# Designs tried in a protein design chat: VH-VL binders against DNA-3-methyladenine glycosylase 1 (mag1). Part 5

Target 1, 206 residues: DNA-3-methyladenine glycosylase 1 (mag1), of Schizosaccharomyces pombe (q92383)
Amino acid sequence: TKAEIHLSGLDENWKRLVKLVGNYRPNRSMEKKEPYEELIRAVASQQLHSKAANAIFNRFKSISNNGQFPTPEEIRDMDFEIMRACGFSARKIDSLKSIAEATISGLIPTKEEAERLSNEELIERLTQIKGIGRWTVEMLLIFSLNRDDVMPADDLSIRNGYRYLHRLPKIPTKMYVLKHSEICAPFRTAAAWYLWKTSKLADYTK

## First folded at step 1 (VH-VL)

Design P06 (framework fv_patritumab)
Fold by ESMFold2-Fast, scan of step 1:
Structure P06 (fold): chain C 206 residues (1-206), chain A 125 residues (1-125), chain B 113 residues (1-113)
Amino acid sequence: as target 1 above (206 residues)
Amino acid sequence: QVQLQQWGAGLLKPSETLSLTCAVYGGSFSGYYWSWIRQPPGKGLEWIGEIYHSGSTNYNPSLKSRVTISVETSKNQFSLKLSSVTAADTAVYYCARGLEEYDILTGYYDYFDLWGRGTLVTVSS
Amino acid sequence: DIEMTQSPDSLAVSLGERATINCRSSQSVLYSSDNKNYLAWYQQNPGQPPKLLIYWASTRESGVPDRFSGSGSGTDFTLTISSLQAEDVAVYYCQQYYSTPYTFGQGTKVEIK
């Protein structure tokens, strides 16, 4: 792909990482999802291993009578104890309620509406919502809106990916990631995907 | 009940282009990666590449310079073209559905739960 | 690329006896983020496409008999048929889906003794 050619051509470190991980294979499931659903998925994933986050999200998906993801209105009116039983912390439940209210009010757009807005417009708009930080919106941009040039620089796994890529003695800062990922544009989402993959490599600890 | 139907040319001469098509019936085409996998007579399985309904592809690096996989989403079909064939490309070619649990950070990986019947392609002079 | 090696190449087992097939990957297929082994097993009868038996190293595909089980983690995996039946005469393949290109073992042929 264009992204693989671009990244492999940047330097020997990127060429090595692309070769070790293999072909760029992005998440495909989010093309059909509304933004509020993806934001809820991202909230479930905050500070949790992906297995735990998936279990919580899957339980939440399944609580509706018709097997469909709960509507914003259903989430707004949902009993705290039902959400708690899915595995959400009280803090995350507050975030889900805020997402539901913001969707009902129109602050969180439909997928169709969101496609007309830039990355920075969506980040500025959506981070106003309680419990929604830049990282959460970046997950939406990558996985729901299929944006190609997003670097979630504050993501711990991304920063640890740069430690691996550059063989650093400690995990670098958000600012380090922002500076060094500039060269990955306009394929920073592909760069992020490769950086997330570093944790599964045999020499990850080195 | 989802099924895969595949078709295409079975006998080729060296240097020609192999062309095979796979059609999906009885289920959703969207939301899955669709793969081509081949098996030379008496040998094991070799993954060729995959495609998503949007047209996004991943290819086996050993075949990447000769392989093109494309989709016709309106017909729920995907196709394989392999250029500059030689006797080494003689194999049964399978189309298959990739399916597995969602990985919330890195995306999907594939094992294959549904396979086409296979098409024998023979390359001989 | 991740290289998959099976042993033995062929195995003859009496009806009702246990069959054991091994698969080794050249690097770990255990993903630390989800703690899953990205390994599948397939059965192929003559003239037919492969059929999925096991995924995630140990999860049995729907409709697959209980006599089939998968075990192992990291680089070493085993497919066990607890009591061989006549219809189990086939070639068995392991596959890693940890990284592209997806790769398969060379196959193990299971025959009746």
Scores: ipSAE 0.000, ipTM 0.460, lowest interface PAE 10.6, mean pLDDT 84

Design P07 (framework fv_patritumab)
Fold by ESMFold2-Fast, scan of step 1:
Structure P07 (fold): chain C 206 residues (1-206), chain A 122 residues (1-122), chain B 113 residues (1-113)
Amino acid sequence: as target 1 above (206 residues)
Amino acid sequence: QVQLQQWGAGLLKPSETLSLTCAVYGGSFSGYYWSWIRQPPGKGLEWIGEIYHSGSTNYNPSLKSRVTISVETSKNQFSLKLSSVTAADTAVYYCARDYEGSSWYEDYFDLWGRGTLVTVSS
Amino acid sequence: DIEMTQSPDSLAVSLGERATINCRSSQSVLYSSNNKNYLAWYQQNPGQPPKLLIYWASTRESGVPDRFSGSGSGTDFTLTISSLQAEDVAVYYCQQYYSYPLTFGQGTKVEIK
């Protein structure tokens, strides 16, 4: 792929990593959901086993008329006890209401609006919401919005991937990752995918 | 750079209401949970509760019937009211910021106010 | 509620020597799905507010010297100061953030011999 050619051409370290890992095969399974719905799904799944998260999400979806996912207005106005009955913790309820408020105010864009916005604009807007840090927005950009030029430098596995890539004596800082990953543009998402794969390699630990 | 400034009445009689305020300077108030934590003299730390800029709160169940935390977003302030105080409520009270990280479940404190000593005596 | 118990209550260590503080939770604070321990450590000097040292049991906060390290998993955790400095004389607290209410240990006082 274009990404494989680009990365393999950067230097001998990248060439070696791409060869060791193999073909770029990202698993981007989210499709056509509004950003607020995907953020709420992510909140529902935090701290929970898959079955419990799915049960909570399904109960929550069922509160709205006709089985449609609740609107931001419905979530804003929803009684605490109703949300509690779905299985959400008090902190998660606060997060859901903050997501709803941010969606109503336009801080969280619609999918159509998001497609017109840059990665950096989305990061700036969405990180204003409690519980949504830069890494969480970067995951949304990569896996839900299919952005190709995202480097989640805050991710410990990415930083450890750079330790492996550059044969460093210890895990580098996020600033190191930001500086050294600039050459990977405009395929930083593919670069991140390869860095995540370093933990699967036989010589990963020194 | 970012600072928390606290104030409020430090001397109370039993049955009165404790009232403390915390103001955020030099940084964003929105997007964080803001907590109250207390420490009785010579003892450990006890989490009282937290508030988001939207006004949403989480309280320690042991104090829930007596505690109210509120926000004044236009002033970057949040306040604690604790009703029906007794000598057991004598403590240094801290306001603190919940750490802003990449996870919804991070509830550790990276920024603290200097503390306010509250004494409850007859 | 998850109860946090520290040991010892106080510890006297010579300058340059290793100090170890233990923290035990009444229930596991390890979440199996993400393999993370919901455990933080704080340092408190007399008359000052606590300062964050460690989070996720072993991740050092930015600006904290590398002589501080956290280890452990599940219910048993350790804070280690590899070479005690004079400024490390303080009370240390562990904190769980696995479930509400958030709870702290009773504290361990570290003093110079």
Scores: ipSAE 0.000, ipTM 0.424, lowest interface PAE 18.0, mean pLDDT 83

Design P08 (framework fv_patritumab)
Fold by ESMFold2-Fast, scan of step 1:
Structure P08 (fold): chain C 206 residues (1-206), chain A 122 residues (1-122), chain B 113 residues (1-113)
Amino acid sequence: as target 1 above (206 residues)
Amino acid sequence: QVQLQQWGAGLLKPSETLSLTCAVYGGSFSDYYWSWIRQPPGKGLEWIGEIYHSGSTNYNPSLKSRVTISVETSKNQFSLKLSSVTAADTAVYYCARETDYYDSSGYLFDYWGRGTLVTVSS
Amino acid sequence: DIEMTQSPDSLAVSLGERATINCRSSQSVLYSSNNENYLAWYQQNPGQPPKLLIYWASTRESGVPDRFSGSGSGTDFTLTISSLQAEDVAVYYCQQYYSTPYTFGQGTKVEIK
């Protein structure tokens, strides 16, 4: 792919990583879901093991008996105890309610509106919501909105990926990642995917 | 390194509006929630509410009808207005920074202003 | 709202001895899926704002001495000072951040005998 050619051509470190990991094959949703649904998925994943996060999100999706994801209005009006039964902490319930209210007010755009906004415009707008930080919006941009030039620089696994890529003595800072990932543009999402894959390599701790 | 400086009127009469301001120096103002917390004499702490640099607020339900928190992002300042005060509102009022939600600590208070004693005569 | 209750209201301990402060929440602050307690401890010296000591019930904030430790789960929590030093004379508060509004205990005053 164009991304593979671009990254492999940057330097010997990137060429090595692309060769070790192989073809760029991200698991991105082909379904075009509304942004609020993906933000709720991201909130469910915060500070939790992936197995627990997936179980909670799946229970939440199943609340609606018609097989459709709950509407923002349904989420806003949903009883606290019903959401607790899914496994959400009270703090995450507050975040879900905030997402619902922000969707109703128009702060969280529809999918159609989001397509007309830049990455930074969406980040600025959506991080206003309690419990939604830059990382959560970057996950939305990558996995839901299929943006190709996103570097989640403060992601621990991304920073650890750079430690591996550059053989650094310690995990680098967000600023280091931002500076050194500039050369990966306009395929920084592909670069991030390769960096996340470093944890699967035989010499990851080196 | 991050410091919060607060000021405002310290002596009020019942029915008046309390107005306090907090200014942030030495660190980023954006990308944090900023809170107001009060402490009546000899009692525990009570969270009043929080604000994000965009103006988004969340209030303690017990105070929501009387509280307004606002932000002046260009000056790195946020302010508290509490209407219809009574003697029960007598307290030291603190402004504080909340830790980022993505931090392991969650929404905890890591930097505080010095506090402003507000006395409502009565 | 979650109500936080501390005991004792005041505690006098000799220098070098163990101080134990208890905190009880009116409902569980343990999130079952991640097995984390949304409970923090603060230290407040007279005339000063509180300082964060412990979060996630048992994780010590950066710069906080090893003699401070937190324990407990669900509704019952303890802050322990293993060997009281003169600078530890203060009021200690527990806080839940499990749900809004965030709530604090009434405080425990620690004094030297």
Scores: ipSAE 0.000, ipTM 0.432, lowest interface PAE 14.1, mean pLDDT 84

Design P09 (framework fv_patritumab)
Fold by ESMFold2-Fast, scan of step 1:
Structure P09 (fold): chain C 206 residues (1-206), chain A 123 residues (1-123), chain B 113 residues (1-113)
Amino acid sequence: as target 1 above (206 residues)
Amino acid sequence: QVQLQQWGAGLLKPSETLSLTCAVYGGSFSGYYWSWIRQPPGKGLEWIGEIYHSGSTNYNPSLKSRVTISVETSKNQFSLKLSSVTAADTAVYYCARGKTIFGVVTPSYFDLWGRGTLVTVSS
Amino acid sequence: DIEMTQSPDSLAVSLGERATINCRSSQSVLYSSNNKNYLAWYQQNPGQPPKLLIYWASTRESGVPDRFSGSGSGTDFTLTISSLQAEDVAVYYCQQYYSTPYTFGQGTKVEIK
């Protein structure tokens, strides 16, 4: 792919990593999920093992009267104790209700509206919402909005990926990742995908 | 350029319902949260609640049982009703626009205010 | 609810001198993920509605003179008027918009000495 050619051409470290991992095959949703749903999924998974997060999310999804994921209006009007019963902390409930209100107000755009906005515009807009940090928006950009030039520099697995790529003695800082990933533009999402794959390589811990 | 005009009954008796209306002229009504804020004579500011173009509302918990805010989107108007008034509800009532620096409204700070309506509750 | 406390309650300053008003929140209004302080400052002249001066703790509203500046982070905030003018005689309020209900400080009255 164009991304593979670009990354392989950067230096010997990237060439080696692309060769070891193989073809760029991002596991992105084929479903057209609205941004608010992805943000809610991200909040639900914060600080939890994926099994626990999935259980909470499934209970939450089952509250909808139409059998679909709850609408922003349904989430806004949902009783606090019902949300607690799903397994959400009070802090997460506050974030979910903030996401719902921001979606109703238009601060969180529809998927169609979002395609007209740049990565940085979406980051600036969506991080205004309490409980939504830059990393969460970057996950939305990569996995829901299919943006090709996103480097989630604060992600621990991305930083570990750079440790592996550059054979560093310890995990580098987010500033190190930001500086050294500039050369990966305009395919920084593909670069991030390869960095995430380093944990599965035989020599990852060496 | 954008102006808020407010009106309603200024004199009420205890137990009556306060009713005020605010109209938006010269700018977009949609895409903003619209708030009511009051100020008793010689005292500070108290946020009452807010409404979005869609009819979505947030109320101050201290007033929630007595307050209703509604929109008339075809007229670019929103209104406050406060039931069971007492002398403690005597205040200047302001309507105001909630705005953010990114051109997308969040209920946060108030950049545009109506002139205020003095409501006196006495018998 | 987040409680906002201003100090002093009143302040007398000579024309051309510096005026400093403090505002403290009962809990942090800094959101760590976006590094923004959800704090605004208003000026209220007698018989008028409040006028926005500062938002995001330090961003000056369009049209507000540069003698007004906001500073601080977390729970401790300051509004500074570097060179007091006659038209600055007013009551000043801080406001948090970190969470509902939005709350205001009790106000600080600025007078000419």
Scores: ipSAE 0.000, ipTM 0.456, lowest interface PAE 15.8, mean pLDDT 84

Design P10 (framework fv_patritumab)
Fold by ESMFold2-Fast, scan of step 1:
Structure P10 (fold): chain C 206 residues (1-206), chain A 123 residues (1-123), chain B 113 residues (1-113)
Amino acid sequence: as target 1 above (206 residues)
Amino acid sequence: QVQLQQWGAGLLKPSETLSLTCAVYGGSFSGYYWSWIRQPPGKGLEWIGEIYHSGSTNYNPSLKSRVTISVETSKNQFSLKLSSVTAADTAVYYCARVPDSWEELYGDYFDLWGRGTLVTVSS
Amino acid sequence: DIEMTQSPDSLAVSLGERATINCRSSQSVLYSSDNKNYLAWYQQNPGQPPKLLIYWASTRESGVPDRFSGSGSGTDFTLTISSLQAEDVAVYYCQQYYSTPYTFGQGTKVEIK
C-alpha cells in the first residue's frame, strides 16, 4: 500500500515498526455509522482499555429490544441509572446526553453532511460540545469518516507508541508527537494505526 | 509461529478445584485478550471467560461465581481456576487468543487455540 | 443470551460435491451502525482443537482454502464447502460475538458418503 511505502521510507525506526507489525489493515466503518454514534463510542473508550470499552458499548447498544443503537431522542430521555448500569461513569453519561442534545439541535451533522466538511471544520464545530475534546472528534474522523491524515497526538496509546518507536525512557508529550509525526503526512492515520499496534509486540515492555 | 501450551490436572473428584495453565511461546503475550473455552465430550463449545495481560477479566455469567482467571505476565502465562466442580464440568478445556483488533471494539472470535486438556470429574 | 442453532446435526456428502451448513441466531447479530455480522465459523478435525475458518460472516482466515465460503446476514448464516475434500471431514461450529457471553452452535458433523 502507498501508506506502508511512505512510512517505511521515513527512517530506520519507522522501517523497523512497519516490518514488525506487517501489512496496514485498517478495519474502519464503511457505511451506516452516524457521527453521534461514533462520538458515543469514542467517549466510552476514554481512559479505558478497548475491551472494557467494548463491553460497555455492547451493553449500551443492547438497551433497545431489537439491538438497534439508541436514537438521540432515546439517549436524551434515558434514565441515569440505566446508563450507569451499562458501566458509564457520571461524567461520560453527561457527555452522552450532550451528544444527544447536539445531534437533535443539528450541531452534530449527519454522516452525509459531515463528509462535506474538512477535518479542521469538524474539530472546530464539534469541540464546542461540552465533554467533547479534540481526541473524541479525531476518533470520529478516523473510524467513521475514514480520513487518512489524522494524528491523535494526545492519545495515550499513540504517545506510548512513540516511546516504543524512538526507544524513549518515558512516554512523550503531545507536543513531541505533533512535531515528530509531521513527516508521516499525508498518511498520519496509518502512522497512528502502527503506533497503536506497538502494545502487541514481543518487546513492548523491553 | 505463536504456540499455546496448556497443562493441569485431568482427574478431579466432585467439590475440588480445577486448575489449568496456558503458556504463550513464539510471540507477544502483551496486548492480547486470552480466553478459556470448554467442550464436554461429544458436545458443543462454551466460552468461560477472558483476561487481558494486565489482569482485567470478563467471565461468562453462568460460571462467574466459580471462575477465576489470572495472569503471570513475567512467564507469559495465564491460568483458569474453577471451584466446586461437579460431573457437569467434565470437558476438554482450551485456551485461546483473541486476535489483534485495535479498530474493532465489538466482541471476540478466536484465531489461535491450545491443544486442549481433558478434565474428568468422577467419584 | 443469544442462542445459536445449527442444521443439520450431521450430513454425508460425496467427495467433490457441495456441502451446506446452516446457522441461526435467536436474535440479529448484524450491527446496523457498522453493517457487520458478528459471526465466525470453526472447523474441528477429530482429536484437534477448533480452527478459525471465517469471521465477519464471510471473511476467510489466512490460509483457509477458497472452497470454504460464508454467507448470510442478520439471523441466518451459511457455511458452504463447494467441493468436499477428504480433509474436510470434521465438525463445524458457528459462533456469535455480537454480545457477551459469546455463544456457539451445537455443531454439524460432515462425513463422506
Scores: ipSAE 0.000, ipTM 0.471, lowest interface PAE 14.1, mean pLDDT 84

Design P11 (framework fv_patritumab)
Fold by ESMFold2-Fast, scan of step 1:
Structure P11 (fold): chain C 206 residues (1-206), chain A 125 residues (1-125), chain B 113 residues (1-113)
Amino acid sequence: as target 1 above (206 residues)
Amino acid sequence: QVQLQQWGAGLLKPSETLSLTCAVYGGSFSGYYWSWIRQPPGKGLEWIGEIYHSGSTNYNPSLKSRVTISVETSKNQFSLKLSSVTAADTAVYYCARGDTYYEYVWGSDEYFDLWGRGTLVTVSS
Amino acid sequence: DIEMTQSPDSLAVSLGERATINCRSSQSVLYSSNNKNYLAWYQQNPGQPPKLLIYWASTRESGVPDRFSGSGSGTDFTLTISSLQAEDVAVYYCQQYYSTPYTFGQGTKVEIK
C-alpha cells in the first residue's frame, strides 16, 4: 500500500519495523454512526475491559425508544439514576451529559458536517467538552471518521513503540513522538498502527 | 441470548475440501473478530484463524496454505474452507466470538466468550 | 509462537478439596502498556464446547462460581478451584492471546478421587 511504501522509505528503522510486522491491515468499522454516539462509546470504554464497556453500552442502547440509540435530547433529560443503573460512573455520566449538550448546541457536528472539518479543527472543538480529551477525539478520527494522518502521541503504547523503533533506553515523551512522527505524514495513522504492533515482536524488551 | 449456529459436511474423503459455516443470531455481528478453532479426538485446542466483518483475516501459519475464511456480512455468517484434507484434519470444529471493543490495532487479540456447538468432521477413505 | 505448558496433565481431587492447575508461557504475556496479562482459562465438560472461566489472568467471567480463581503474572499462572464439586469434572485449558497464533495449553484433566 501507499502507506507501507512511504513508511518503509523513511529510514532503516521504519523499513525494519514494516518488514517485521508485515502488511498494513487495520480493520475499521464501516458503520455510519453519528459522532456523538461514537464519543459516548469511547467514554464508556475508558479504563474498562471491552466486555464491561460493551455490556454498559448495550444496556444504555436498550433503554431508548424502539431499541435505537438515545437522542442527544433524551440523554440530556435522562435521569441520573437510570444512567447509573447502566453501569456508568458519575464522572462518565457528566461526560455523556456534556456530549449531549454539545451536540444540541452544534459544537459536536453531524457526521456530514464532520467530514468537512480538518483533524485539528475537530480536536480543537471537541476537546472543549468536559471529559473529552485529545485521545478520545483521536480515536473518533481514526476509527469512525477514517482519517489517515492521526498520531495519538500521548498513548503509552505508541510512546513505547518509539522506544523500540529508535532503540531508546527509556520511554520517550509525548513531545518526542510529535516531533519525530512528522516525517510519517500523511500516513501517521498507519505509523501509529505499526507502533502499536511493536509490543508483539520477539525483541520488544530489547 | 446471542447464539452461534454452525453447519457443514461431517464426512470427507482425503484430498477433498472441508466447508463449514457459522451464523450469528440475536446479537451484533459487526465489531467482533470471529474465529474457527478445532479439536482432534482426545487432544487439545488449535486456533485456525479469525475474520473481522470487513473481511480482514489472520490465519495460523501452520494452516495458512490450506485455509480460507470468508464473511457474508449481510447474512451475519462466516465460513471456513480447508483444502486438501487428510486423516490428520479429523476434529470437532468450533466457531467462536473473540472479545474486543477496539479495532485490531488496539489489541484485538482475543479470548473467546461465545462458542458454537461444534461440528465433528471425519476424514477417512 | 508462544508455547503454553500446563501441569499436571491429570489431577484427582476429592469433593470439597482444593484443585490447582498451573500454566506456563514460553514468553511473558504481560503487556507493559496496560499492565494486563493476556491469559484466559476454559472449562470443557465431556461432549461440550469450551466455556470461558477467567480472562485477563484473574477476572472471573459473569456467571462463573466464585470457587474458581485465577492468579499469576508474566509467564506463570494458576487456576484454583477452592472446593471441588461434581460438575467441575472436566478438562481445563489455558490460552494466551498476547499474539497470534493464539495458543492453548495441552489441557489438565480434573477427576474425582
Scores: ipSAE 0.012, ipTM 0.491, lowest interface PAE 8.6, mean pLDDT 85

Design P12 (framework fv_patritumab)
Fold by ESMFold2-Fast, scan of step 1:
Order: C-alpha cells, then structure tokens, then sequence
Structure P12 (fold): chain C 206 residues (1-206), chain A 126 residues (1-126), chain B 113 residues (1-113)
C-alpha cells in the first residue's frame, strides 16, 4: 500500500518496524453508525475492559423495544435510574445526556455531514461535549470515520511505540510524538497502527 | 523477557483456603489485566477471574462466592485465594496476562492470554 | 455462558499431512461493530502451560510458525496445521473472549499416525 511505501521510506527505524510488523491491515468499522451512537459506545468503554463495556452497552441497546439503538430524544428523556441500572456511572450518564443534547442541537453532526468536516473541525466541535476528550474524538476519527492522517499523540501506547521506535530510555512526551510524527503525514493513522503493534514484538520491553 | 513466577501451597485438606501468588518480572505490571486459570487433571481449562493493576476484579460466577484476587502493585504481584476447598478444586493453577492490542478496540484489553506462568499443582485430599 | 465444543476429541495424522481441528460456540462470538471474532487457539504439551497460537480467529501470534492457520466466523471455527511436524504433537484448545466468563473447548489431542 501507499502508506507502507511512505513509512518504509522515512528512515531505517520506520523501515525496520514496517518489516517486523508486516502488511498494514487496519481493523476499521464495517458498520456505518451515526457519530452519536459511536460516541455513546466510547463513553461506555471509558476506564473499562471491553467485555464489561460491551455488557453495559448491550443492556443499553436492549432498552429499545424495537431492537434499534435509542434515538437522541429517547436518551435525553430517559430516566436516570434506568440508565444507572444498565451499569453507567453518574458521570457517564451525564456524558450520554450531553451527547444526546448536542446531537439534537446539531453540534454533533450526522454521519453524512461528518464526512465533509476536517479532523480539526470535528475535534474542536466534539471536545466541547461533557466527558469527551481529544483522545475519544481521535478514536472516532480513526475507527469509525476512517480518517488516514490522525496521530493520537496523548495515547500511552503510541508514546510507548515511539520509545521502542527510537530506543528511548523513557516514554516520550506528547510533544515529542507530535514533533517526530510530522514526517508520517499524510499517513499518520497507519503510523499509529504500527506504533500500537510494537507491544507485540519480541524486543518491546527493551 | 517478561516472565511470570508463581508459588503457593501445593497440598491442602478439604475446607482450607488455597493461596497462590504470581509475580511479574522483566516487564510492566501496570496497564494489564492479569488472570487465574485452572486445569483439573485430564480435563480442560477453567477461567477463575481477572484483576487490573488498580484492583478492579471480574470473577467466574461459578466461583465468585469463594474467590478473591488481589494486587500488590508496588511488588508487581497478584494473588488468588479460594476458600472452602474440596477435592473438586484439585488442579494445576496458572497465572496469565491478557492480550493487549489498542487498534482492535477503543479499549486495548482483550481476554485471550499471551503470557502464562508455569503452573502450580494443587492437590486437595484428606 | 458460551459453551465451546471441539471435534474431534483426538486426531492421528501422519508427518507432513494436514491436520484440521473444529470448534463450535453455542452463541456467535462475532462482534458486528468491528467485524471481529473473539476466538483464540492454544497449544499445550504435557507438563507445560498453554501457548497462544491464534487470536481474532485468524491472526497468528508472533513467533508461531506459518503452518498454523485459523479460519471461520460466528459459531464455527477451524485450526489448520498444513504440514504436521513432530513437535506439533499436543492438545489444542479453542477459547472465546466475547463475554465473561471466558470459556474453553474440551481440547483435541493431536498424535502422529
């Protein structure tokens, strides 16, 4: 792929990493869900193992009598105790209600509108919502909206990936990642994918 | 190399409490889920439970009333206690690390096991 | 709980021949949002802990020989050893990690014919 050629051509460190990990095969969303639904999934997943998050999310989905995901209006009007019974903390319930309100007001765009907005515009808009930080929006951009040029520099695994790539004695800062990943554009999502894969390499702990 | 070393009592009498410890060497303890899995002689594998370095636990419902898993993060250790043992608890007990792959999910922690301790045989007999 | 069933219980295959092990889950372990199967395969030799071979139904763990491959989706899965070697004599287990409690198949013993 174009991304593999680009990254392999940057320097010997990137060439080695691409060779060790192999072909770029991202696991991107096959389902075209509305952004509000994916943000609710992301909030449900915060600070939890994926299976616990999936159990909570599945209970939430099952509240719908038609098997369809609850609408923003339904979420806005849903009783706090019903949401609590699904396993959401009070903080997460506040975030879900904020997502619903932001969707109704148009701050969270529809899927079609989102495809026309830039990464930075989506980050600026969506991080205004209670409980949604930059990292959460970057995950949405990568995995749901399939954006190719996103570097989640604050992600601990990405920073550990740079430690490995550059043989650093300590995990580098977010600023280090931002500066050194500039050369990976316009394929920074592919670069992030390779950096996440470093944890599976035999010499990762060095 | 990251390795798991485990130890604890190998011979118990019915009604006693099983206590096993697992220590992580050569790698990060923090940021992973750690599990206990057992295997009775000649039988398959049974997951007992898991713990995150913060102390958050999930247990197999079949064992939840008898099992406690705890961490000592400063020592890179986690431990299993199983109360009121019977002959049915005779098994090799393994500690294991859960897989980690951020690209697959927004959450990086997965319930497959990429690193295993060598196992501790526990025999319960009167 | 999701129940995992393997077949056959034991398999005798000649050196260099193909070995095929099947695994069935009582419910789908395919997560529609990421289109991934939460299924792993392990190899276990007597007196040793299980060793991870495959995760996500078909992704080979680092260091595992390419003669091992996984396939399938939903409820039906297969582990294939394309050309059996002497060191492949072991018990093989499938495992679902779609939901807790994590559950394993009963095991398939692979022997040289």
Amino acid sequence: as target 1 above (206 residues)
Amino acid sequence: QVQLQQWGAGLLKPSETLSLTCAVYGGSFSGYYWSWIRQPPGKGLEWIGEIYHSGSTNYNPSLKSRVTISVETSKNQFSLKLSSVTAADTAVYYCAREGYDSPEEFLAYLGYFDLWGRGTLVTVSS
Amino acid sequence: DIEMTQSPDSLAVSLGERATINCRSSQSVLYSSNNKNYLAWYQQNPGQPPKLLIYWASTRESGVPDRFSGSGSGTDFTLTISSLQAEDVAVYYCQQYYSTPYTFGQGTKVEIK
Scores: ipSAE 0.013, ipTM 0.487, lowest interface PAE 8.9, mean pLDDT 84

Design P14 (framework fv_patritumab)
Fold by ESMFold2-Fast, scan of step 1:
Structure P14 (fold): chain C 206 residues (1-206), chain A 125 residues (1-125), chain B 113 residues (1-113)
Amino acid sequence: as target 1 above (206 residues)
Amino acid sequence: QVQLQQWGAGLLKPSETLSLTCAVYGGSFSGYYWSWIRQPPGKGLEWIGEIYHSGSTNYNPSLKSRVTISVETSKNQFSLKLSSVTAADTAVYYCARGYTEYDSSGDYYTYFDLWGRGTLVTVSS
Amino acid sequence: DIEMTQSPDSLAVSLGERATINCRSSQSVLYSSNNKNYLAWYQQNPGQPPKLLIYWASTRESGVPDRFSGSGSGTDFTLTISSLQAEDVAVYYCQQYYSTPYTFGQGTKVEIK
C-alpha cells in the first residue's frame, strides 16, 4: 500500500520494521456510528477487557426502547443507579453524562459535522470534556473516523515502539515521538500501527 | 532508583477532607498510572483509584463521589482527596506505581511494582 | 467486582520447609486471546508497604529469590515458597488486574512453626 511504500522509504530503521511486521492491515470501523457513541465505548473500555466492555454495552443498550444505543437525552436523564447496574464505575458514569451534555450542546459534533473538522480541531474541542483525554480522542480519530495521519505520541506502547525502532536505551518522551514521527506524515496512523506491532516481535525487549 | 515520597495530614475529625500527596523522584512520571491503595489496621488492601499523567482517572465504585485524584505533572506529583471522612476511613494510605501497557485495541493492565512508604490516617472524634 | 479468596488465613511452617498459599477468584482472570492470567502476588512485612513478588501468575519480579514460584490458571492459583527462610515471615496477598476495581485477597500470614 501507499503507506507501506512511504514508511519503507523513510530510512533503514523503518524499512526494517515494515519488513519484519509485514503488510499494513488495520481493523477499521465500517458502521459510521456517531462520535458520542464511540466516545462512550472508549470510556467504558478503559481498564476493562473487550469481553467485559461488550457485556456492559449490551446491558446499556438494552435500557433503550428499541434496543438502539441510548440517545444523549436519555443518557443525560438516566438514573445513576441504573447505569451502575450496567457495570459502569461512578467515574465512568460522570464521563458518560458529560459526553451526553456535550453532545446536546453541540460541542461533540455529529459524524457528518466531524468529517468536516481537522484532527487538531476535534482534539481541541473534545478534550474539553470531563474524562476525555487526548489519547481517547486519538483512538476515535484512528478507529472510528478512519483518519490516516494520527500519531498518539503519549501512548506508552507507541513510545516503546520508538525505543525499539531507534534502538534506544530507554523509552523516549512524547516530545521525541512527536519530533521524529513528522517524517511519517501523511501516514502517521500506519506508522502507529507498525509501532504497536513491535511488542509482538521476537527481538522485542521491555 | 525511582522513589515515591508521600505526605499529608494524619489526624482528622469526622466530616473533614483527607488530603495526601505523592511525589515521584529519580524516574519518569509519564507513561504510568499512579494509584492510591489503603489498608485499615489489621485488614487487607483496598484500591482507591488511579490517575495518568494526562489527568485521566479511574476510581473504585465503592468510594463513589467522595474521591478525587489530581496530578501536577510539572512537579511529578499526584494527590488524593477523600471527602466526608468517617472512622471507617482510618487506614494506612499508600501511593503506588501501576505498570501499564496498551495495545492497538486500547486494552491495558496494571499491577503495582513500586510503593510509597505509607501514611497513617486516623479519623476520630 | 471480582472477589479474591485466599486459604489458609494463617500458616505455620518450619524453617527450610515448603509453604503453600492458595488464591481463588470468583471469575476467571485468564484472557483467552493472549492466554495470560491477570494475577499478581505481594509480600508485606510488618510496618512496610507490599512488595511485588510475581505477576502474570508465574513470572518472578526482578530480584525475587527462586524459592518463590507461582502457578495456576483461570480461577485457582498457588504461591509456593520451596524452603522457608526467616525473612519470609510476612503476610502474602494475591491481586487480580483483569478488571477494575482491582481487588486483593484477604491475606495469608506465614509464621515460623
Scores: ipSAE 0.000, ipTM 0.443, lowest interface PAE 15.0, mean pLDDT 84

